# Miniprotein binders against MMACHC-like protein (cblc-1), part 11

Target 1, 261 residues: MMACHC-like protein (cblc-1), of Caenorhabditis elegans (q7z144)
Amino acid sequence: EMSHAESIKRVVDQKLSSHEGFESHMFKIGSYNEAVGESSPFALPYDDSTMALLILSTPDMFDVAFRKWVVQKTMDFGSFDEVCEMVSSPIQSFLEDRLEIMSEKLRKVEENFEILHDYSMTPQRRPKILMQTCGHVAGAAFYYQPCHFQEDGVTWPPAGRMGPNLKFIGLSLHPIYGGHFAFRSVLIFPNVKIPEFCEKEPRPILTASEDVRTALEKFNYNWKDSGFRDFGNPTRRYSTTQMEFFGRPVAERWEVLRPWV
Short names: E, the ipSAE of ESMFold2; O, the ipSAE of OpenDDE; V2, 0.75 times the mean of E and O plus 0.25 times the DockQ between their complexes.

## First folded at step 4 (miniprotein)

Design ax5a (from ax5 with E73Y K77L; at its last look DockQ between E and O 0.04; V2 from the best seeds 0.00; counts 0 for: pae E 12.5 > 1.5, pTM E .396 < .8, other shape alone 8.324 > 2.5, SAP 71.574 > 70, placed apart)
Fold by OpenDDE base, look of step 4:
Structure ax5a (fold): chain B 261 residues (1-261), chain A 88 residues (1-88)
Amino acid sequence: as target 1 above (261 residues)
Amino acid sequence: SDEDVNRLAQRIFELLLKVYELSNQIAETGDPSLAQRIWELMLAIMDLATKVHELSKNGNPDAINQILTAFQYISRLLNELADRISKE
């Protein structure tokens, strides 16, 4: 069973390689369900030993893999302007293409799997899965939750800063990339059981409660400046081009990519 | 062609539905990363809507008006969300 799980992971890692800016992290659904609570609306309806793979992107996804994709699409369409016209969501289209290619190969090893995205919603408009919790459980990135960094007699975070419908949320930091990464998808394999598998412990990058509070405040209040991403002293960061791309309105983002073609 | 305009209009509606779904997710989770993604999608939709408008100078005015109305509505919702996030 573990050999089959490893074969699945190998296929995923070959098609979504680290050189192309992807990582996969294996975990048990039961470990996730325990973390969210078994009675939680976020609990997944699979056996506790069911294999899952978390897929995240690193800076190289944009600077290497996505760049190659943009160049190829420009060649296929005949001009950059035509690509800009036809592709409204370049990062999403790129990820869909890469997941499709991966899925075609994966089906040859294991036919029965589900893909959940971070934007996947239930009919009740709830997330189908909590990616930050998956990242923590899988040992991919430490999830700093506000509830774990409360101080006795101190009201933190301050009430009323977040609008009435906005929650002060936790932050995940990668041991290499800090905040310069993104969770993308989870693959669930209902027929693959890994009862003996033990997940890696996530590495705490921030140790001082004050640093954690500062990071969480920057993430919740000042996320547009991307300063939260630099917590944990990342060794690799999003390129200037990537930061500019995400910093611009989408209408202006294609112009950031024009020098690639 | 009228067919091209219809195809683009359909794609815009699909994107608008996705933006709406994501906006609801942000409202519940408060995830700033999702806010950025929604903003990205909104701008992409705006670009497509502009293109459809340019192509539709001869096309079905009702389809274009529906797209523009939906876009304006979602844009207002997103701006309200952005303002609520920024007033901190």
Scores: ipSAE 0.068, ipTM 0.524, lowest interface PAE 3.2, mean pLDDT 84
Fold by ESMFold2, look of step 4:
Structure ax5a (fold): chain B 261 residues (1-261), chain A 88 residues (1-88)
Amino acid sequence: as target 1 above (261 residues)
Amino acid sequence: SDEDVNRLAQRIFELLLKVYELSNQIAETGDPSLAQRIWELMLAIMDLATKVHELSKNGNPDAINQILTAFQYISRLLNELADRISKE
């Protein structure tokens, strides 16, 4: 079962390679269910030993893989202006294309799998899966939760800053990229069992409790300026082009990419 | 009243549709902070739905005021998130 699981991971890594800004991280559904609570509405109805792969993107996804895709689409449609007209959601379209190519190859090795995206919802309009929990249990990115960074006799987070029904939430930071990464999807393989697999522990980029509390406050109160991404002084960051692209309204983002062609 | 409950239920569905639209835009941005904010908005909307259910059972005026306050705050945060993704 482990040799089959490694074969599956190899196919995924071939099509979503680290050079092109992807990482895959194996975990067991049981580890995720334990972390969310087995009676939680977010627990998933698979055997504890069921194989899953967490897919995340690093800065090279935009700068390498997505750039190539934009150039290729420009050639396919004949001009950049035609691509802008035909493709309204470039990142989503790029990811769908790459996942389809990966899926076609993957079916040759294992035909039964499900893909859950970070935006996937149940019919009751709630998330199907908690990506930050997946990142932690897979050892991919440490998930800093407020409840773990309390001090005796000190009230934190400050009362009343989040409003009556909004919660002060946790933050995932990658050990290399800090906040310059994105969870993309989880692949679930119901017919592949990995009971002996032991997930690696996530490596925290922040270790001092005061640094964690400061980062969580930055994320919860000032997330729009993206400053939370730089906590831990990551050595790799989103490029200036990627930051400009994400900083523009969706309708204006294509123009950031015009110098690529 | 039944009219108050129905009005709030309609507003809850409108918030859920906005969350769905924002989830599509997450794939466009690729920003995990937006996904986490959407998850918190979903929790707040589910809590609001619970309060509407209690209102329909006993008609408590304090619950109505709390629901309206929470709704305004959630709507403001949702609009700020939409501005980050899709201004204009």
Scores: ipSAE 0.000, ipTM 0.300, lowest interface PAE 12.5, mean pLDDT 77
ESMFold2 (binder alone), look of step 4: mean pLDDT 78; pTM 0.687

Design ax5b (from ax5 with F13K L17T M46R; at its last look DockQ between E and O 0.38; V2 from the best seeds 0.00; counts 0 for: pae O 2.2 > 1.5, pTM O .655 < .8, end hemmed in, 8% free)
Fold by OpenDDE base, look of step 5:
Structure ax5b (fold): chain B 261 residues (1-261), chain A 88 residues (1-88)
Amino acid sequence: as target 1 above (261 residues)
Amino acid sequence: SDEDVNRLAQRIKELLTKVYELSNQIAETGDPSLAQRIWELMLAIRDLATKVHELSKNGNPDAINQILTAFQEISRKLNELADRISKE
């Protein structure tokens, strides 16, 4: 069973390689369900030993793999302007293409799998999965939750600052990339059981509670400056181009990429 | 009035449409918080719809102003989220 799980992971890692800015991290659905609560609306209806793979992107996804994709699409369409017109969501389209290529290879090893995305919603518009929890459980990135950094007699975070219907949200930090990464997808393999598998423990990058609170405040209140991403002293960061790309409205993002072609 | 209830129902529909549009843009940002934000907004819209339904039964004029205030707040939050999705 573990050998089969490893073969699945190898196929995924071959098609979504670290050199192209991807990581995959294996975990059990039961470990996720325990973390969210088994009675939680976010609990997944699979056996506890069911294999899952979290896929995240690193800075190289944009600067290497996505760049190659943009260049290739420009060649295929004949001009950059044609690509801009035909592709409204370049990162999504890129990821869909990469996941499809991966899926075609993966189906040869294991036919039965589901792909959940960070944007995957139920008909009631509830998230189907909590990616930050997956990242923590899989040992990919430490998930700093506000509830774990409360101080006795201190009201933190301040009530009402986010507004009545917006919660103060936790932050995940990668041990290498800090906040310069993104969770992308989870693959679930209903027929693959890994009961003997033990997930890696996520490494806490921030150790001082004050630093954690500061990071969380920057993430929730000042996310636009992306300063939250630099917590944990990342060794690899999003490029200036990548930061500019994400810093622009969707309609203006393609112009950031024009120098690539 | 029935007309006021219908107007509020239409505004709820418009807010829902905007939330759907925003949800389709999340794939670009890779921000895991955005899905949760959208869910929270959906809950807020649901609660607003419940209040509108109650208003249709009880006819409390003060409830209309509360609902309108809630709509304004949700709309502001949706715009902030839209700005976040567009800028991230």
Scores: ipSAE 0.086, ipTM 0.563, lowest interface PAE 2.2, mean pLDDT 86
Fold by ESMFold2, look of step 4:
Structure ax5b (fold): chain B 261 residues (1-261), chain A 88 residues (1-88)
Amino acid sequence: as target 1 above (261 residues)
Amino acid sequence: SDEDVNRLAQRIKELLTKVYELSNQIAETGDPSLAQRIWELMLAIRDLATKVHELSKNGNPDAINQILTAFQEISRKLNELADRISKE
């Protein structure tokens, strides 16, 4: 029933709210499996009509929800320095704490669900789920794939700029935030079927094919460059503090947050 | 010759160690593409490891230039990604 699926989504949205920098986007596992290929090692072993929710974060997750969590942890541990000592992966720890709170409430409505994270890897470091594909099929963030932007009579990508040993990678851009967002998790509900559900099409922030090819080139030719986040000229961006946090050495990231406490 | 293969194998292990360290940062960076970049590096390194193994068994001298080129390309991309994430 769609009414049960919407009840599940309401619980998720209440605990992972848009005000606190979260979005949830419903999709069918079958739509994902079709996109990755039914024989792909990334295909998921669930019925095609199985309900899934993609959770992504917007800039307010860091500035609102994560900030509150850091302040609370500082109070709980007694000092900021103690939090820094005990927590080596602050964003992941925050998300796991928040997901546990959500999961407690969600189990009262639907006891059988699974969570896959953007960091979920096999022992061989293969992603357990392709988040960019989820974003596209759920209508959340357009996934610009090189194979879809070929032009007749033109070899693209150009020879010699990308080495032959690495594949040209696609780019996901949010219609509001551009690259100032992150995929976080997918909730899968094996006992909830939504065969009637029709996912919305993702809204592209880049529309001209030449603009897409240029963006993909810039994105792929230098992985040091964080400018990919600004493709499409988004008006909502990660804050200065958040960008500093992302750009600091691991050992120095906590110090970026000290002004919060 | 076997010392050269041992040096290449050690460099592959160093690349894998760095990629594993970067994979621990996926949640921390707010980057919707990081997991895919990590996986592409892993695939390239595994292909490179296969080529080094075949060099040790068959002594194919034509493969050594391909191996060295792949090392350079993979290392450059790994360093670019590490610089963006950790600036170390």
Scores: ipSAE 0.718, ipTM 0.856, lowest interface PAE 1.2, mean pLDDT 88
Fold by ESMFold2-Fast, scan of step 7:
Structure ax5b (fold): chain B 261 residues (1-261), chain A 88 residues (1-88)
Amino acid sequence: as target 1 above (261 residues)
Amino acid sequence: SDEDVNRLAQRIKELLTKVYELSNQIAETGDPSLAQRIWELMLAIRDLATKVHELSKNGNPDAINQILTAFQEISRKLNELADRISKE
């Protein structure tokens, strides 16, 4: 069944290419379920050997694929100002368009698959999938969890500007991109079984506990300045335009893109 | 007492509405922590709803103060999230 799984991945990689800022990483649902706990509400109702593909975006997603999409939409709508008025969520709209194009081709090879997005939630607003756990399990990025860096006799995390009861969220770092990447979707193939597949271990990017704690604090308290993304000495980074875009409130982001048209 | 319980129930509905509104925008924010923070708020609101329900049965005055403190904390966290995704 591995040959079929590889064919599926090939189709996905053709439509969500590395040249346009995407990566896909194969993993087994059972590996994810073991990591989150079988009794966890985050466990997924698929057989352990079920194939999944984690999709993440790299800096070129914004500067290449998204830029092309913005230029095309400006042509389609007749002006940049019209696209700004008609499209309130450009990143989400762009990703939905790209995933639909990918899905049309993918259905010709494997008809039964599900897509869970990083923003997918149940009606109760529970995330349907824990993306950082997927990243670690698939070997795509190293997931630094706050509980693993608690030191006996030390009060941590310290209270920050956001209040003493704000829970720390873990941080994933990519071996090439540091924090200059994002988890986007997981494709699940219920009819494709890959029991012989062994995920690669994620490479630890930071090894000193103090560096990990500093990165976690910067991510939780100061994520908007994007400084956390530079941990691990990434060789590729988000452009100035991308950092400016994500640093602004949603309503003010379109104006960052005006020079593209 | 009935007026107090009804007022607290209405405040829970208002908190849920705010969380739902924020959750509908998370895809665009670029904040990788946001989905998890929304879930934490939902759990806190569920706990609040349980405490309000218990208050409707027992009428413990100390419970009212605990509920009001929890509302303040949840409101603060919601405002912090809203600031991350809304205009200044």
Scores: ipSAE 0.318, ipTM 0.652, lowest interface PAE 3.2, mean pLDDT 84
ESMFold2 (binder alone), look of step 4: mean pLDDT 80; pTM 0.745
OpenDDE base, look of step 4: ipSAE 0.072; ipTM 0.547
ESMFold2, look of step 5: ipSAE 0.538; ipTM 0.763
ESMFold2 (binder alone), look of step 5: mean pLDDT 80; pTM 0.752

Design ax5c (from ax5 with F13K M46R; at its last look DockQ between E and O 0.27; V2 from the best seeds 0.00; counts 0 for: pae O 1.8 > 1.5, pTM O .607 < .8, other shape alone 8.361 > 2.5)
Fold by OpenDDE base, look of step 4:
Structure ax5c (fold): chain B 261 residues (1-261), chain A 88 residues (1-88)
Amino acid sequence: as target 1 above (261 residues)
Amino acid sequence: SDEDVNRLAQRIKELLLKVYELSNQIAETGDPSLAQRIWELMLAIRDLATKVHELSKNGNPDAINQILTAFQEISRKLNELADRISKE
């Protein structure tokens, strides 16, 4: 069973390689369910030993793999302006293409799997899965939750800044990339059981409670400036082009990519 | 009070703007918390809209109608975004 799980992961890692800006991290559904609470609305209806793979993107996804995709699409469509007109969500379309190619290869090894995305919603508009929890459980990125960094006699975070019913949320930091990464998808394999598998422990990059509070405040209050991404002293970061791309409104993002073609 | 309705209206506008901004970043930025934030914002907006509607029954129809119209439009946009996200 572990050999089969490893073969699945190998196929995923071959099609979504680290050189192309992807990582995959294996975990058990039961470990995730324990973390979110078995009775929670986020618990997944699979056996505790069910294999899952978390897929995240690194800076190279944009600067290397996505760039190659944009150039190829420009050639296929004949002009950059045609691509801009036909493709409204370039990163999403790119990820869909990459996941499709991966899925075609993966089906030859394991036919039965489900893909959940970070944007996957239920009919009630609830997230189908909590990616930050998956990242923590899989040992991919440490999830700093506000509830774990409370101080006795101190009201933190300050009330009222987020507005009504807006939660002050946690932040995940990657041991290499800090906040310069993204969770993308989880693959679930209902027929693959890994009961003996033990997940890696996530590495805490921030150790001082004050640093964690500062990071969480920047992420919740000032996320637009992307300053939260630099916590944990990342060795690799999003390029200036990538930061500019994500910093622009959707309608203006394609113009950032024009120099690539 | 009219002041309370105005405050709620302002809060709804602020939340709607945030949701719009967050929604525009979905699928692109891959922020691991965006989906959850959008959900929470949608719930917050729904709750505020309910409160505004309750307040509207108590006396200021015009201010309420403008807020409701703006809310409906943004809710529509949010629904469209959510539907796009869900169909994907």
Scores: ipSAE 0.218, ipTM 0.600, lowest interface PAE 1.8, mean pLDDT 85
Fold by ESMFold2, look of step 4:
Structure ax5c (fold): chain B 261 residues (1-261), chain A 88 residues (1-88)
Amino acid sequence: as target 1 above (261 residues)
Amino acid sequence: SDEDVNRLAQRIKELLLKVYELSNQIAETGDPSLAQRIWELMLAIRDLATKVHELSKNGNPDAINQILTAFQEISRKLNELADRISKE
C-alpha cells in the first residue's frame, strides 16, 4: 500500500520535478482534518488514512520550467506577440498544461484522484482547502500561527492594534526559500490508504520565538514594507526577473518575458 | 440619513472593486500569506456591507460613525498593500 503510494509520488515527481521548481509532499487527510478541526467547515470528507500530495513551486518553476514553456509556446503560436494576444494568464496556463500532462501519466498508475487548487486569490467564495495547514501538516513549510507563539503572563498580540475589523494572521515560510514559494494544488487519492505513514515535522526557517513574533508583527502591521519573503534570510530567492514579472501590472507582464525568446 | 446610507453603500462597492483588482493582480503569484491577507480584507469589507444594510433597517445614527471609522482603516490598509504590490 505504501509501495503504491510511493509509485504515485514517483510519477508526480517525474512530471513535476524538483529540477523544474516543484515539490510534492505526502500527507494523510486525517492529519489535515485534525489540524483544522474535525467539525470545521474546512474539514475534507475522506477517510483519515487517505493519501494526499501537496504540490508547491519554488523559484526554479519560473526560471526553468515556465521559461521553457514560454519558448515552446512562442514556437507553437509562431511568434511571441501571438502568444501575448492569446494567453492572458501565462502562469495559470503553464500550470494547467503541466498538470494535464502529469494527470495523463498518473491515471496509468491510479485512475481515481482529485485535484484541489488554491482559491485564496479568488474572493467570491470560501476556500475549499487551507493550503497553509496542508503545508504544515505535510512537513513542507512551517505555518507560523499567532496562537502558538503566546508567552505565559504576556498578552500578545497587543489588543486593538489591528483596528476593529482586521485579524492578526499567521504566515507560511519554507525552510529553504522563506516566502519565495507558492502552494499550487493538492492531489487527493480516495482509493489509496496510508495509515502507517508518518509525516515529517516542518523545518522552521525562524526558530526563536522572539524572531517569530517580530516577523508576524511586521507582516501584520506594516503592509507596505514588510519584506516578508525574506524573513529568515532564505538561502534561495525568486530571481529579479520573477520579481519584476509579479510586480508589474497584469497587462504589462508579458513584456518582462520578451528577452527569453 | 437615507442619503448617507446610499453614499456608504456606494463607497463600500468601490472598496470591494479595488480589492478585486488587487486580488487579480497577485493571483498568479500563488503566495499563501498574501492570499490570506486579501481574504481577510474581503471578509472585513463584507462585514461593512452587512452593517450598512442593518443601518438601513434599524436607523441607528451612532452606527454610522463606527462604520465610517472601519471603512477609513480598511481603505488605508488596502491602499498600503496596493502600493507595496506595485513596487514589487
Scores: ipSAE 0.570, ipTM 0.792, lowest interface PAE 1.7, mean pLDDT 86
Fold by ESMFold2-Fast, scan of step 7:
Structure ax5c (fold): chain B 261 residues (1-261), chain A 88 residues (1-88)
Amino acid sequence: as target 1 above (261 residues)
Amino acid sequence: SDEDVNRLAQRIKELLLKVYELSNQIAETGDPSLAQRIWELMLAIRDLATKVHELSKNGNPDAINQILTAFQEISRKLNELADRISKE
């Protein structure tokens, strides 16, 4: 029944709130499996009508929720330098802590669910789920794939700064945030069936092929400068602090956060 | 058993350790493509391991050259990905 699915979503939305930089988007596993292909290693072993929730982060996740988490960990460990020493993967650690808080409340409404993170991999290092496909299927973001923007007789993508052995890959853009968002997790509810649910179609925020090709080139050739994120005229953007954090070598990223404490 | 096969197996182990190190950075890099690129590397390494295993059963000089070429290509892809993630 949709009322149960809606109750689940309300609990998730309460704990992963928009004020703290999260969005959730409902979809059916069957819609995702159709998009990836049922014979694909990325197809998920659940009935087609199984409920899933895609979780995105928006700019406020970093500047509000993650910042509060860093401050709290600094208090818990006694100093910022101790946190830097003990926590090697702050974003992952923060997300796992927040999702566990959410999970404690969620289990009171629906006890059987699985969480797949964007970094979840099998032992063979296969991603357990293709997040960009989930975003498109759930109507959360538009997934621009390079193969859809080929033109007969035109050589594309052009030679560029991407290494000769790296593939040219697709990009998802959000209607409000452009590229200033991230896919974080998918919650799957094996015992909750939503056969009557219809996902909304994603909005194509770039419609000119030339604009799409330019965005894909910036994403593939120089993702670290965050220029690709500005396509689609986003009304909300990552802060200077977050862009600096992702733009620095990993060893220097904690120092970006020192002013927070 | 063959010294050459043992050396190739050690090189595969070194590639796997580097891929594992990169996979630990997925959440921290801010690169939404990283998980897919890691998987492509693992598929290439798996194919390489299969070729090395076949070499251990039936020696073929052409197979050795193909394996060495594959090592160079995988190493280049891994180094390019590592540089893309690590450097400014």
Scores: ipSAE 0.473, ipTM 0.713, lowest interface PAE 2.2, mean pLDDT 85
ESMFold2 (binder alone), look of step 4: mean pLDDT 81; pTM 0.761

Design ax5d (from ax5 with E40W; at its last look DockQ between E and O 0.05; V2 from the best seeds 0.00; counts 0 for: pae E 14.0 > 1.5, pTM E .483 < .8, placed apart)
Fold by ESMFold2, look of step 4:
Structure ax5d (fold): chain B 261 residues (1-261), chain A 88 residues (1-88)
Amino acid sequence: as target 1 above (261 residues)
Amino acid sequence: SDEDVNRLAQRIFELLLKVYELSNQIAETGDPSLAQRIWWLMLAIMDLATKVHELSKNGNPDAINQILTAFQEISRKLNELADRISKE
């Protein structure tokens, strides 16, 4: 079973490689269900030993893989302006293309799997998976939760800065990239069981409680300036081009990429 | 009443459709942290759906007004987030 699980992971890593800005992290559905609570609406209806792979992206996803995709699309359509007109959602379209290529190869090794995404849902399903919890249980990125960083005699987070029905939320930081990464998807393999697999503990990039509280405040109150991503002084960061692209309104993003062609 | 519960259930379905639309727009921001923020709004919608389900079991009319107020606030916040994503 572990041999089969490793074969699956090899296929995923071949098609979503670290050089192209992807990581895969194996975990058991049971570890996730324990973390969310067995009665939670986010618990997944699979055996505890069921194999799952968490997919995340690093800065090279944009700078290497996405850039190549944009150049290739420009050649395929005949011009950059045609690509801009035909493709309104470039990052989403790129990721869908890569996941389809990966899925074609993966079916040759294991036919039965499900893909859950961080940003897409259908009106007929509740969001099925908590990515920050997956990141933590898989050992990929430490999930800093506000409840774990309270200080005696201090009201934190301050009352009244979040509106009704808005929650002060936790933050996941990668041990190498800090906040310069993104959760992308989880693959679930109902027919593959890994009961003896032990997930590694996530390595925290921040260890001082005051640093964690400051990072959480930056994330919740000032996320637009992206300063939260730099906590822990990561040496690998999103490029200037990626930051400019993300900082623009959706309709204006394509123009940032014109120097690539 | 049964008409009030049906009306609330339809409004929750409309919120779910709007969340679907907004999640697609958020994918284009290139900032995955926005996806996490909309998921917290999803938690609020799920809590609202739970309250409507409980209302269908006991029919408490005072709960209807509280649910409608929460629905309006969630809808306003979703519209504000959508507007921010569309701006400069």
Scores: ipSAE 0.000, ipTM 0.254, lowest interface PAE 14.0, mean pLDDT 79
Fold by OpenDDE base, look of step 4:
Structure ax5d (fold): chain B 261 residues (1-261), chain A 88 residues (1-88)
Amino acid sequence: as target 1 above (261 residues)
Amino acid sequence: SDEDVNRLAQRIFELLLKVYELSNQIAETGDPSLAQRIWWLMLAIMDLATKVHELSKNGNPDAINQILTAFQEISRKLNELADRISKE
């Protein structure tokens, strides 16, 4: 029932708070399955009214919550260099720790739930879930797909600019953060049904087809400059430190964090 | 066995090094799609490393075999990505 679903969401939002750089957005599995196609390999094997929560991160996840975590881990390990050696993927380890803390509290309210990550793969090497579609369905971020912005008689995107194994992919833009956010996980609650729940509509931040094409081109061709993130006039952005961190190769990322300790 | 856990740990390390190498190549070539794929592979390897660590404490052979199978698959994907990067 909706009251139980709201209590679940409250627990999630308490442990993954907006102040710590998280948002949760509720949606029905059926709404997602309709969007991907019921016969699609991405369709999820749950009832249409099954409750799900999309978790995304905002800039404050890195600049506030993750920073606190790095400092604490440095204290626990005794030195920054020891943390760098022991923790190969600091953002993932941080997210796992935060999700575990949340899960411990959530199990007291609803024991039966599954967590899918953006990196969760099937044995057939397909994503278990399409996060951009979840974001759109939940009304969290508008998903701009290349197929919806084709013009008659115009070949777009231009052929040959992407390598033979590269797909021109869609872009999600958050109404507050533009591209300065990331989808992280989806919680699925098989025993919780919300048939009367209606998702909010995602706000189209870009309305002109030309602007959308420009954003998609920047995202696919020039993603390293992170210019695609500034579409939609975001009011909050990743810090310079965060941009530098994600701009570096994985092995060089820890050095960006050295000034924090 | 402790030996099997050590072999898995060694294989995880080799895969991490390969992912690191690929990440550097992608940083040089500028392909965001490859960067995202490598990121997913790194996350998958880390999940497996965590599972190996947990299993090292509990000694479940079936779980070790599942991890080994997952590593083989990740290794194949990493090699496919490496081949794609080398041809561009």
Scores: ipSAE 0.012, ipTM 0.303, lowest interface PAE 9.1, mean pLDDT 82
ESMFold2 (binder alone), look of step 4: mean pLDDT 81; pTM 0.759

